# Designs tried in a protein design chat: VH-VL binders against RNA-binding protein 12 (RBM12). Part 6

Target 1, 78 residues: RNA-binding protein 12 (RBM12), of Homo sapiens (Human) (q9ntz6r430to507)
Amino acid sequence: FCVYLKGLPFEAENKHVIDFFKKLDIVEDSIYIAYGPNGKATGEGFVEFRNEADYKAALCRHKQYMGNRFIQVHPITK

## First folded at step 4 (VH-VL; framework fv_imsidolimab)

Design k60 (from e05 with light chain Y31F)
Fold by ESMFold2-Fast, scan of step 4:
Structure k60 (fold): chain C 78 residues (1-78), chain A 121 residues (1-121), chain B 112 residues (1-112)
Amino acid sequence: as target 1 above (78 residues)
Amino acid sequence: QVQLVQSGAEVKKPGASVKVSCKASGYTFTDYYMNWVRQAPRQGLEWMGMINPSGGDTRLNQKFKDRVTMTRDTSTSTVYMELSSLRSEDTAVYYCARSYWDTGEYYFDYWGQGTLVTVSS
Amino acid sequence: DIVMTQTPLSLSVTPGQPASISCRSSQSLLFSDGETYFYWYLHKPGQPPQLLIYEVSNRFSGVPDRFSGSGSGTDFTLKISRVEAEDVGVYYCMQSIELPYTFGGGTKVEIK
């Protein structure tokens, strides 16, 4: 159960993703924050959830704030 | 019918604290964020922060974070904004305004009537 | 912080004539989802502010069609096709793409 994150602030660290999904059981080692070819953060990331209920709850946090920026939370399928 | 009713006008001395309330009715209190916005005389609108009534978590404007506390009471569907160490520059009308949290729409669709806080010596 | 600049400061309009208000942001308000997080509010004397336009061009419930919003990126315009007495007040633009939310300085619309 994985979500795609968009709009992450440049200073985002794993601890911010953990706090954003507070009360949901995330796989902390699955947190990935993407960087572009010039070494700058792209604002994109991924995170995995341990169960379906928390995955569905995570999708409801779409457009909630992390720091001073809101985050898009999308299902990842492929 | 959605209604946000704020507490009455306050007159305070510099250095005091003021606590303004905003009582919500006509909707599910925990489904919407509540924002606080102020307007000083001859000034524009200034966003102070917001609270999630469900969890009680807040996002505060850094300008006010050391002096502002936002809380809520779910049993009375009321949000509170407390501003400490008052200065004459804090004289303003303070508004509560709700925004929808579920879909991430952050526009302020309903506002309280406003509370005038006057700080003078 | 994102700075929102409104022009003009004030506008006096003969009833039935059009009005145009501009707002410029210091940064683009277009988010990665293709949406622009920009809004217009009207603050009438003796009343709380009220939402007019959300996401650049969408009229809020009950807002007359004489109000229209347009723009992209950093440049936005609110137009009133035929100003009526009930339209007098101070108009404010706002952005919600970044915290803190910030408002323009306001444009006062008066009837001549």
Scores: ipSAE 0.013, ipTM 0.705, lowest interface PAE 8.3, mean pLDDT 83

Design k61 (from e05 with light chain S32D)
Fold by ESMFold2-Fast, scan of step 4:
Structure k61 (fold): chain C 78 residues (1-78), chain A 121 residues (1-121), chain B 112 residues (1-112)
Amino acid sequence: as target 1 above (78 residues)
Amino acid sequence: QVQLVQSGAEVKKPGASVKVSCKASGYTFTDYYMNWVRQAPRQGLEWMGMINPSGGDTRLNQKFKDRVTMTRDTSTSTVYMELSSLRSEDTAVYYCARSYWDTGEYYFDYWGQGTLVTVSS
Amino acid sequence: DIVMTQTPLSLSVTPGQPASISCRSSQSLLYDDGETYFYWYLHKPGQPPQLLIYEVSNRFSGVPDRFSGSGSGTDFTLKISRVEAEDVGVYYCMQSIELPYTFGGGTKVEIK
């Protein structure tokens, strides 16, 4: 149960992802924030959920705010 | 059917605090965010912040962050905006306005009637 | 903060004639999802503001078809095909792509 995140603030850290999905059972070790060749965050990330109910709840947080920007929460399409 | 009814006009001294209420009816209170927007005399509209009535989470305009508090009471479907350390330039009409976030649009579809707050020395 | 600039500051229109109001944003309001987070509101004397147009061109419920919105990116226009007495007020544009939400300075529409 994994979601793809877009639009993360430049300074986003794992703690911000944990707070954004508070009350949902996330796999904290799964949190990944992507970085470009210049060492700066790209605004993309991934996170896993321990169960289907919390995964579905996480998708409902699509377009909610982290900092001053809303972020996108997408199912992983593979 | 949707109604947002605000508390009445207030007159305050500089340095005081004011707490304005906005009572919602005609919809599920926790499904919509509530925003506060003000307009000072001969000025434009200014967004102050918003509250999620479900969790009580707020997002505040940095200009007001040190002075504004937004809360809600789910049992009465009421949102409150408290502004402290009032100055003469806080004289304005204060509006509550609801927004729906789920459709990817954060427009203010329904507004309260407004509350005039006058700060006079 | 995103700056929203409206022109003109005011306009006086003969009843039945068209009116056009412009709004420019300091950065693009188009998001990665293909949606543009731009809105028009009307503030009539003695009333609270009311939503006219959402997402650039969609009329809100009850808004007459004489109102139309257009634009993309940073440049937006509100047109009233034939102004009526009930259209008097101050028109405001708004963006919601970034916090804080910001409004244009307003355009006052009056009847001649």
Scores: ipSAE 0.039, ipTM 0.726, lowest interface PAE 6.3, mean pLDDT 83

Design k63 (from e05 with light chain S32G)
Fold by ESMFold2-Fast, scan of step 4:
Structure k63 (fold): chain C 78 residues (1-78), chain A 121 residues (1-121), chain B 112 residues (1-112)
Amino acid sequence: as target 1 above (78 residues)
Amino acid sequence: QVQLVQSGAEVKKPGASVKVSCKASGYTFTDYYMNWVRQAPRQGLEWMGMINPSGGDTRLNQKFKDRVTMTRDTSTSTVYMELSSLRSEDTAVYYCARSYWDTGEYYFDYWGQGTLVTVSS
Amino acid sequence: DIVMTQTPLSLSVTPGQPASISCRSSQSLLYGDGETYFYWYLHKPGQPPQLLIYEVSNRFSGVPDRFSGSGSGTDFTLKISRVEAEDVGVYYCMQSIELPYTFGGGTKVEIK
């Protein structure tokens, strides 16, 4: 149960991903925020959910806001 | 046929509150965000905030955050914008405008006819 | 907040002549999905604003092909190839990449 995140604010940290998926049972250790070869965040990330219901709820947060920017939430296989 | 029909003009005294409605028809109400945009006389357009009719969650312009409340009623497909502690500078035409969120379309494709709110003593 | 700056403040155009309006943003409007979250609206007298161009260059349904948008990053242009009397109004650019959504100050288009 993994989602691909796109459009993360470049200052985003694990705590922001946790807050974005508030009330869903995320695997906090699974949170990954991608960085490019220039050492800057790419705006991409991944996170796992512990159960299918919360995974489906997470997909419904597609295009919702983290801070002042919207996040794209897409399904992905591991 | 998409329509956004707003409530009629209001005249308020400084310090009062105003609640403007926007009734949607011709589409699935919960599939689109609803935005509020105002224009004071001889001024430009100013975004006030938006509401997700599905969840009722809002994103408000910080300038208005302490004074504006946005709500909706899914049974009547109506969005409300309430602005409190009115000042003469709040005299403006207030518009609702929808935006589609799912496909990345955040443009305001349909607008209500506008509601003139006049704040005067 | 992202600041949107429009030039010129106003244009007086003879019918049938072209018009060009510029908009500059204080920050890039290019998102990680490769899209640019930039729009043009027209506010005609006595009517609500209407969408003309979305995501830089796409004409909204029913918008005449005499309207075209171009640009990238921070610099954008709206062109009207042959201005008609019905094109009179105030044109506004807008960004939606970051909250709060912000509009340019407007460009008033009048017939000479």
Scores: ipSAE 0.012, ipTM 0.700, lowest interface PAE 8.0, mean pLDDT 84

Design k65 (from e05 with light chain E35K)
Fold by ESMFold2-Fast, scan of step 4:
Structure k65 (fold): chain C 78 residues (1-78), chain A 121 residues (1-121), chain B 112 residues (1-112)
Amino acid sequence: as target 1 above (78 residues)
Amino acid sequence: QVQLVQSGAEVKKPGASVKVSCKASGYTFTDYYMNWVRQAPRQGLEWMGMINPSGGDTRLNQKFKDRVTMTRDTSTSTVYMELSSLRSEDTAVYYCARSYWDTGEYYFDYWGQGTLVTVSS
Amino acid sequence: DIVMTQTPLSLSVTPGQPASISCRSSQSLLYSDGKTYFYWYLHKPGQPPQLLIYEVSNRFSGVPDRFSGSGSGTDFTLKISRVEAEDVGVYYCMQSIELPYTFGGGTKVEIK
């Protein structure tokens, strides 16, 4: 159960992702934040959830704010 | 037919509080965010904050965070903006404005008629 | 905060002539989804502001063809091909990529 994140603030860290999905059972070791050559987040990331209910709840956080930027939460589809 | 109808003009003394209402009709109240924007005389538009009518959660402009409260009543499809510790520079027309979020579009498509708040001694 | 700078401050136009208004943002308004979170509004005397253009170049419902928006990143333009009496008012650009949402200072359009 994995979501794809877009729009992460450039200073985003794992702790911010944990807070954004508080009350949901995330696999903390699964948090991936993409970083560019300058050492700042590129705005993209991934998070795994332990169960389907929390995965679906996470999708409902789509377009909610992390700091001053809204976050897009997408199902991973390929 | 979407309508946003605001409460009438207010005259307040410095230090008082004012509570402006915005009643929505013609759409599902909880599907859209509601924003508050003000315009002081001869000045531009200034965003104050927004509320999600579904959850009641708010995002406020830091400039107003200590003085502004935004709430809603889902039974009457009404949002409220309360501004405390009023100063003469708070004299402005206050607008509510709906923002669309469903398709990734974040524009203010419908606005209330505005409420003039005058702060004078 | 993202700063939105509009030029000119005011514009007097002979009826039927074109008008051009510019807006510059202090940061890029392009989001990772490929969309640019930039808008134009018109504030007519005695009326609330109204949406003209969303996402740089899309006309909102009911907005006449004579209005067009263009631009990318930080530089944006609103053009009116033939200004009419009903177009008088103050035009504002806005960004919604970052909180707080911010507006330009406005451009007043009046008929000569």
Scores: ipSAE 0.034, ipTM 0.728, lowest interface PAE 6.6, mean pLDDT 83

Design k66 (from e05 with light chain E35D)
Fold by ESMFold2-Fast, scan of step 4:
Structure k66 (fold): chain C 78 residues (1-78), chain A 121 residues (1-121), chain B 112 residues (1-112)
Amino acid sequence: as target 1 above (78 residues)
Amino acid sequence: QVQLVQSGAEVKKPGASVKVSCKASGYTFTDYYMNWVRQAPRQGLEWMGMINPSGGDTRLNQKFKDRVTMTRDTSTSTVYMELSSLRSEDTAVYYCARSYWDTGEYYFDYWGQGTLVTVSS
Amino acid sequence: DIVMTQTPLSLSVTPGQPASISCRSSQSLLYSDGDTYFYWYLHKPGQPPQLLIYEVSNRFSGVPDRFSGSGSGTDFTLKISRVEAEDVGVYYCMQSIELPYTFGGGTKVEIK
């Protein structure tokens, strides 16, 4: 049960992903935030959920805001 | 047909508060965010904030955060914007405008007719 | 906050002539999904604002084809191929990539 994240703020870290998915049972060790050569987030990431209900709830957070930026939450096709 | 109908004009004294309503019809109330935008005389449009009618959660422009409250009543498909500690600079036409959030487009496709709020001593 | 700058402040157009309005953002409005979160609105006298163009170049339902939007990143243009009396009003650009949503200062279009 994984989602692909796009549009993460440049200063995003695991704490922000955990906060964005409040009340959902995420696998915290699964959080991956892609970083560029300059050490800032590229805007992309992945996170796993422990159960299908929370995975489906996570998909409903698509285009909602993390701070002042919205993020996209997509199912992983691969 | 989508309609957003706002409450009538208000005249208030400095220091008072005003609560403007926006009644939605012609669509599923909880599927769209509702935004509040104001325009002071001879000024441009200024976004005040938005509310998610489904959860009641809000995102407010920091300029107004300490004075503005947005709420909704799902039984009447109505959103409310309350602005407190009114000043003469708050004299403006206040608009509600819906935005579709599920596809993430966030454009304001339909607007209410506007409510003139006049703040004068 | 993202600052939206419109030019010109106002323009007076003879009916049937073209008009062009520019909007510049202080930072890119292009999101990582390839979409640009930029819109044009028209505020006619005595009416509420109305959506003209969404996502840079898409005409909203009922908007005449004489209106066209273009641009990318930080620089955007609204063109009216032949201005008609019903087009008089104040035009506003807006961004929704970042909160707070911000509008340009407006461009007033008047008929000569």
Scores: ipSAE 0.016, ipTM 0.718, lowest interface PAE 7.5, mean pLDDT 84

Design k67 (from e05 with light chain E35Y)
Fold by ESMFold2-Fast, scan of step 4:
Structure k67 (fold): chain C 78 residues (1-78), chain A 121 residues (1-121), chain B 112 residues (1-112)
Amino acid sequence: as target 1 above (78 residues)
Amino acid sequence: QVQLVQSGAEVKKPGASVKVSCKASGYTFTDYYMNWVRQAPRQGLEWMGMINPSGGDTRLNQKFKDRVTMTRDTSTSTVYMELSSLRSEDTAVYYCARSYWDTGEYYFDYWGQGTLVTVSS
Amino acid sequence: DIVMTQTPLSLSVTPGQPASISCRSSQSLLYSDGYTYFYWYLHKPGQPPQLLIYEVSNRFSGVPDRFSGSGSGTDFTLKISRVEAEDVGVYYCMQSIELPYTFGGGTKVEIK
């Protein structure tokens, strides 16, 4: 149960991803934020959910805002 | 076929409130966000905020947050923008403009005709 | 807030001649999804603003091919290959990458 994230702010950290998915049972150790060679976030990331219900709820947060930026939440299977 | 029709011009005293309406037709009302943009005389365009007609949730420009309220009525496909504690600097033409939110592009493709609000003593 | 700066403030052109308008943003408008959240609008006298260009270079439906947009990151240009009388108005750039959405100050295009 994994989602692919696009649109993460440059300054995004694990804590921001946790807050964005507040009240959903995420696998915190699964949080991955991609960083480019300059040390800034590329805006892409991945998060796993422990159950299907919370995975479905996470998909409903597509295009919701993290601060002043919207986040794209896409289904993905590895 | 898409049409946004706004309410008529208003003249208000400083300290009053004004409520402008924007009636949508020719598309599914809940598929597009509705934005409010104003233009004061001899000045540029200024974004005030937007509303999601589906859920009624809003995102407001902080400059107006304490004075602006945006609502909608899905039964009449109408969006409302109410601005309170009016000042002479609020004299402007107020526009509604729809935006598509699903493509990753938030362009304002259709605009209402504008509503002139004049605030004078 | 992201600041959008347009140059020139105004432009007078003879019909048939080209025009070029610039817009600079205080921050990059390229989002991590690969899209650039940048637009051009035209505000003609007595009419509401109308969309000309979305995502930097895409002409909106019905916009004549004499209009072209280009640029990337923070620097953008709108070009009109042959200005016509109906192109008179104020041109505005806009960004929607970050709230609040912001517009440039406008560039007034007049026929001399």
Scores: ipSAE 0.011, ipTM 0.679, lowest interface PAE 8.7, mean pLDDT 82

Design k68 (from e05 with light chain E35N)
Fold by ESMFold2-Fast, scan of step 4:
Structure k68 (fold): chain C 78 residues (1-78), chain A 121 residues (1-121), chain B 112 residues (1-112)
Amino acid sequence: as target 1 above (78 residues)
Amino acid sequence: QVQLVQSGAEVKKPGASVKVSCKASGYTFTDYYMNWVRQAPRQGLEWMGMINPSGGDTRLNQKFKDRVTMTRDTSTSTVYMELSSLRSEDTAVYYCARSYWDTGEYYFDYWGQGTLVTVSS
Amino acid sequence: DIVMTQTPLSLSVTPGQPASISCRSSQSLLYSDGNTYFYWYLHKPGQPPQLLIYEVSNRFSGVPDRFSGSGSGTDFTLKISRVEAEDVGVYYCMQSIELPYTFGGGTKVEIK
């Protein structure tokens, strides 16, 4: 159960992702914030959820704000 | 079709509070965020904050965070903006404006007619 | 906060002549979803502001095709191909990529 994140603030850290998904059982070690070749954050990331109910609840956080930016929460397509 | 109707003009003394209402009709009230934007005389537009009518959660401009409260009543499809500790600089026309929350395009497609709030001693 | 800078502050246009208004943002308004969160509004005397252009170049419903928006990143332009009396007012740019949403200082358009 993994979601793809777009629109992360440049300064976002794992703690911000944890707070954004508060009350949901996330796999904290799965949090990944993407960085480009120049070493700067791209605004994209991934996080896994321990169960399906919390994964579905996470998808409902789509377009909610982390700090001053809204976050897109998408299911991962394989 | 879509209408946002605001309460009438108010005259307040410095230090008082004012509560402006915005009644929505012609669409599903909980499908759109409601924003508050003001314009002081001979000044530009200034965003004050927004409320999600579905959950009641708000995002406020830090400039106003300690003085502004935004609430809604879903039974009457009405949003309220209360500004406390009024100063003469708060004399302005206050507008409500809706924005679509789902698509990430948070532009203001429809606006209320405006409410003039005058703060004078 | 993202600062939105408009030029010119005002312009007087002979009816039927073109007008051009610029807006610059202090940082890019292109979001990682590929959308640019930039808009133009017109505030006519005695009326509430109205949306003209959303996402840089899309005309809102009912907006005449003499209005066009262009730009990318931090530099945006609103053009009116033939200014008419009904176009008088103050034009504002806005960004909604980050809170707080911010507006440009406005450009007053008046007829000569």
Scores: ipSAE 0.011, ipTM 0.696, lowest interface PAE 8.8, mean pLDDT 84

Design k69 (from e05 with light chain Y37W)
Fold by ESMFold2-Fast, scan of step 4:
Structure k69 (fold): chain C 78 residues (1-78), chain A 121 residues (1-121), chain B 112 residues (1-112)
Amino acid sequence: as target 1 above (78 residues)
Amino acid sequence: QVQLVQSGAEVKKPGASVKVSCKASGYTFTDYYMNWVRQAPRQGLEWMGMINPSGGDTRLNQKFKDRVTMTRDTSTSTVYMELSSLRSEDTAVYYCARSYWDTGEYYFDYWGQGTLVTVSS
Amino acid sequence: DIVMTQTPLSLSVTPGQPASISCRSSQSLLYSDGETWFYWYLHKPGQPPQLLIYEVSNRFSGVPDRFSGSGSGTDFTLKISRVEAEDVGVYYCMQSIELPYTFGGGTKVEIK
């Protein structure tokens, strides 16, 4: 159960992703924050959830804020 | 309102180092990257590198990696670019230029006035 | 490094006439998000460079509509529909899809 994140701020770290999804059972080792070939954060990331209920709850965080940025939370297609 | 104010012109001998400052005002210093771009006489623009003022991490052009250091002081909203082992071909106007770092806006919207560095024996 | 090649090196334009500047990149500038990370700057005498066009075709705030950018992949064009005296300077293209960011060699625009 993975979600794709878009809109992450440049200074986003794993701890910010953990806080954004607090109270949900995330696989902390699955957190990935993407950096582009231009050396800046792309704003993209991925995170895995341990169960379907928390995955569905994570999708409800779509367009909530991490710091001063709203985060898009999308399902990952197979 | 947004201002980038650079230190004054410098004259250096080959082998010396120069440290140029760029003081930012009128915006949140940590929300934007600061880039350094130079222009040698009769040459074009050349990107030297950038610093994230929030974390202090840098991305440097490999051409300058062994000679350039970029730092910042968040208490004074100032970025520094130090270039060592100066050569005559380092004679140039050095500009700081800010870029938005967050989600895809990577253009240089505001530039400092430029600092002329002359390297001559 | 991505090499940015500009043509011509210089051009002299009669006021009110159009001007066209080309930029070619050694690699595609299309990013995975569907955007093309390509820009045009103008360096006027006695001033720092200023942004004209971002992401191929978008005019930066305050840039007159006589300026237009177009292109895709590796081939880009900046057009000025009617050149004015204030448009004198050196025009530079830039890419930011890969480090190091690179500029074209510049095109000097002069009024006849």
Scores: ipSAE 0.006, ipTM 0.638, lowest interface PAE 10.7, mean pLDDT 84

Design k70 (from e05 with light chain E55K)
Fold by ESMFold2-Fast, scan of step 4:
Structure k70 (fold): chain C 78 residues (1-78), chain A 121 residues (1-121), chain B 112 residues (1-112)
Amino acid sequence: as target 1 above (78 residues)
Amino acid sequence: QVQLVQSGAEVKKPGASVKVSCKASGYTFTDYYMNWVRQAPRQGLEWMGMINPSGGDTRLNQKFKDRVTMTRDTSTSTVYMELSSLRSEDTAVYYCARSYWDTGEYYFDYWGQGTLVTVSS
Amino acid sequence: DIVMTQTPLSLSVTPGQPASISCRSSQSLLYSDGETYFYWYLHKPGQPPQLLIYKVSNRFSGVPDRFSGSGSGTDFTLKISRVEAEDVGVYYCMQSIELPYTFGGGTKVEIK
């Protein structure tokens, strides 16, 4: 159960992803945030959920705010 | 039918606090964010912040962060905005306004009637 | 904060004539999803503000066809093809791409 994140603030860190998905059972060591050469987030990331219910709840946070910007939460299927 | 009904006008002294309520009906209270927007005399509209009635989490305009508190009571479908340390510049009409956040919407589709708060010495 | 600048400050229109209101944002309101997070509201005397146009060009439910929105990026226009007495009020643009949400300074529309 994995979501693709897009539109992350360039100051985003793992702690912001954890807070964004507060009350959902995320796999914290699955958090991936892409960084550019300048050490800032590129706006893309991924995170895995332990169960389907929390994965579906995560999709409902699509376009909710992280800091001053809303982010996109998209499904991924393997 | 969606309705947002606000509490009545208030007159306060500088340094006091005011708590304005907004009671929602006609929809599922927890499905929409509630925003607070004010308009001072001879000024435009100014966004103060919003609350998610489901979780109670808030996003506040930094200008008001240290003085404004937003809360809700799900049993009465009511949101509250409390502004402390009032100044004459806080004299304004305060509006609650509903916004839908789900995929592609963030507009304020329904507004309360407004609450006039007058701060005078 | 994103600054929203409206022109003109006020507009006096003969009934049945067209009106045009402009709004400019200090940065692009186009999001990575291809949507532009820009809105028009009308604040009539004695009433709360009401939504007219969402996401640049979409009329909200019950809004007459004489209202139309257009624009892209940072430049936006609201047009009223023929102004009616009921259209009197202050028009505000708004952005929701970034917190805090910000409004333009308003354009007052009056009937001659």
Scores: ipSAE 0.026, ipTM 0.714, lowest interface PAE 6.2, mean pLDDT 83

Design k71 (from e05 with light chain E55Y)
Fold by ESMFold2-Fast, scan of step 4:
Structure k71 (fold): chain C 78 residues (1-78), chain A 121 residues (1-121), chain B 112 residues (1-112)
Amino acid sequence: as target 1 above (78 residues)
Amino acid sequence: QVQLVQSGAEVKKPGASVKVSCKASGYTFTDYYMNWVRQAPRQGLEWMGMINPSGGDTRLNQKFKDRVTMTRDTSTSTVYMELSSLRSEDTAVYYCARSYWDTGEYYFDYWGQGTLVTVSS
Amino acid sequence: DIVMTQTPLSLSVTPGQPASISCRSSQSLLYSDGETYFYWYLHKPGQPPQLLIYYVSNRFSGVPDRFSGSGSGTDFTLKISRVEAEDVGVYYCMQSIELPYTFGGGTKVEIK
């Protein structure tokens, strides 16, 4: 159960992802914030959930705010 | 019909706090964010922040972050905006306005009638 | 913060004549989803502000056909094809692409 995140603030850290999905059972070790070849964050990320109910709840946070920008939460097709 | 009904006018002294209410009806209270926007005399509109009535979480304009608190009561479908350490420049009409969070439609489709807050000694 | 600049500051219009209001943002309001997070509001005397146009060009429910919005990226226009007495008020543009949400300074429309 993984979601793809887009539009992350460039200064976003794992703690911001954890807080954004507060009260959902996140696999914290799965949190990944993508970086480009120049070493700068791309605004993209991934996170895994332990169960289907929390995964579906996470998709409902699509276009919610993290910091001063809303982010997109998309399913990753496996 | 969607209605947002705000509390009445307030007169406060500098240094005091004011708490304005906004009672929602005609829709599912927890499906929409509630925003607070103010307008000082002869000035434009200024966004203060928003609250998610479902979880109670807020996003506040940094300009007001240290002085503004937003809360809600789901049993009465009411949102509150409290502004502390009032100064004369806080004299303004304060509006609540809803936005649809579920699909990211963050425009303000319905507004309260406004609450005049006057700060004078 | 995104700065929204409105011109003109005021318009005095003969009844039945067209009016045009401009708004410029300090950065693009186009998001990666293809949507532009830009809106127009009208604040009539004695009433709360009301939504006129959402996502650049869509009229909100109950808004007369004489109102139209257009633009892209950073440059936006609100047009009233035939100004009526009930259109008097202050018009505001707004963006919601990032926090804090910001409004233009307003354009006052009055009848000659």
Scores: ipSAE 0.034, ipTM 0.735, lowest interface PAE 6.5, mean pLDDT 84

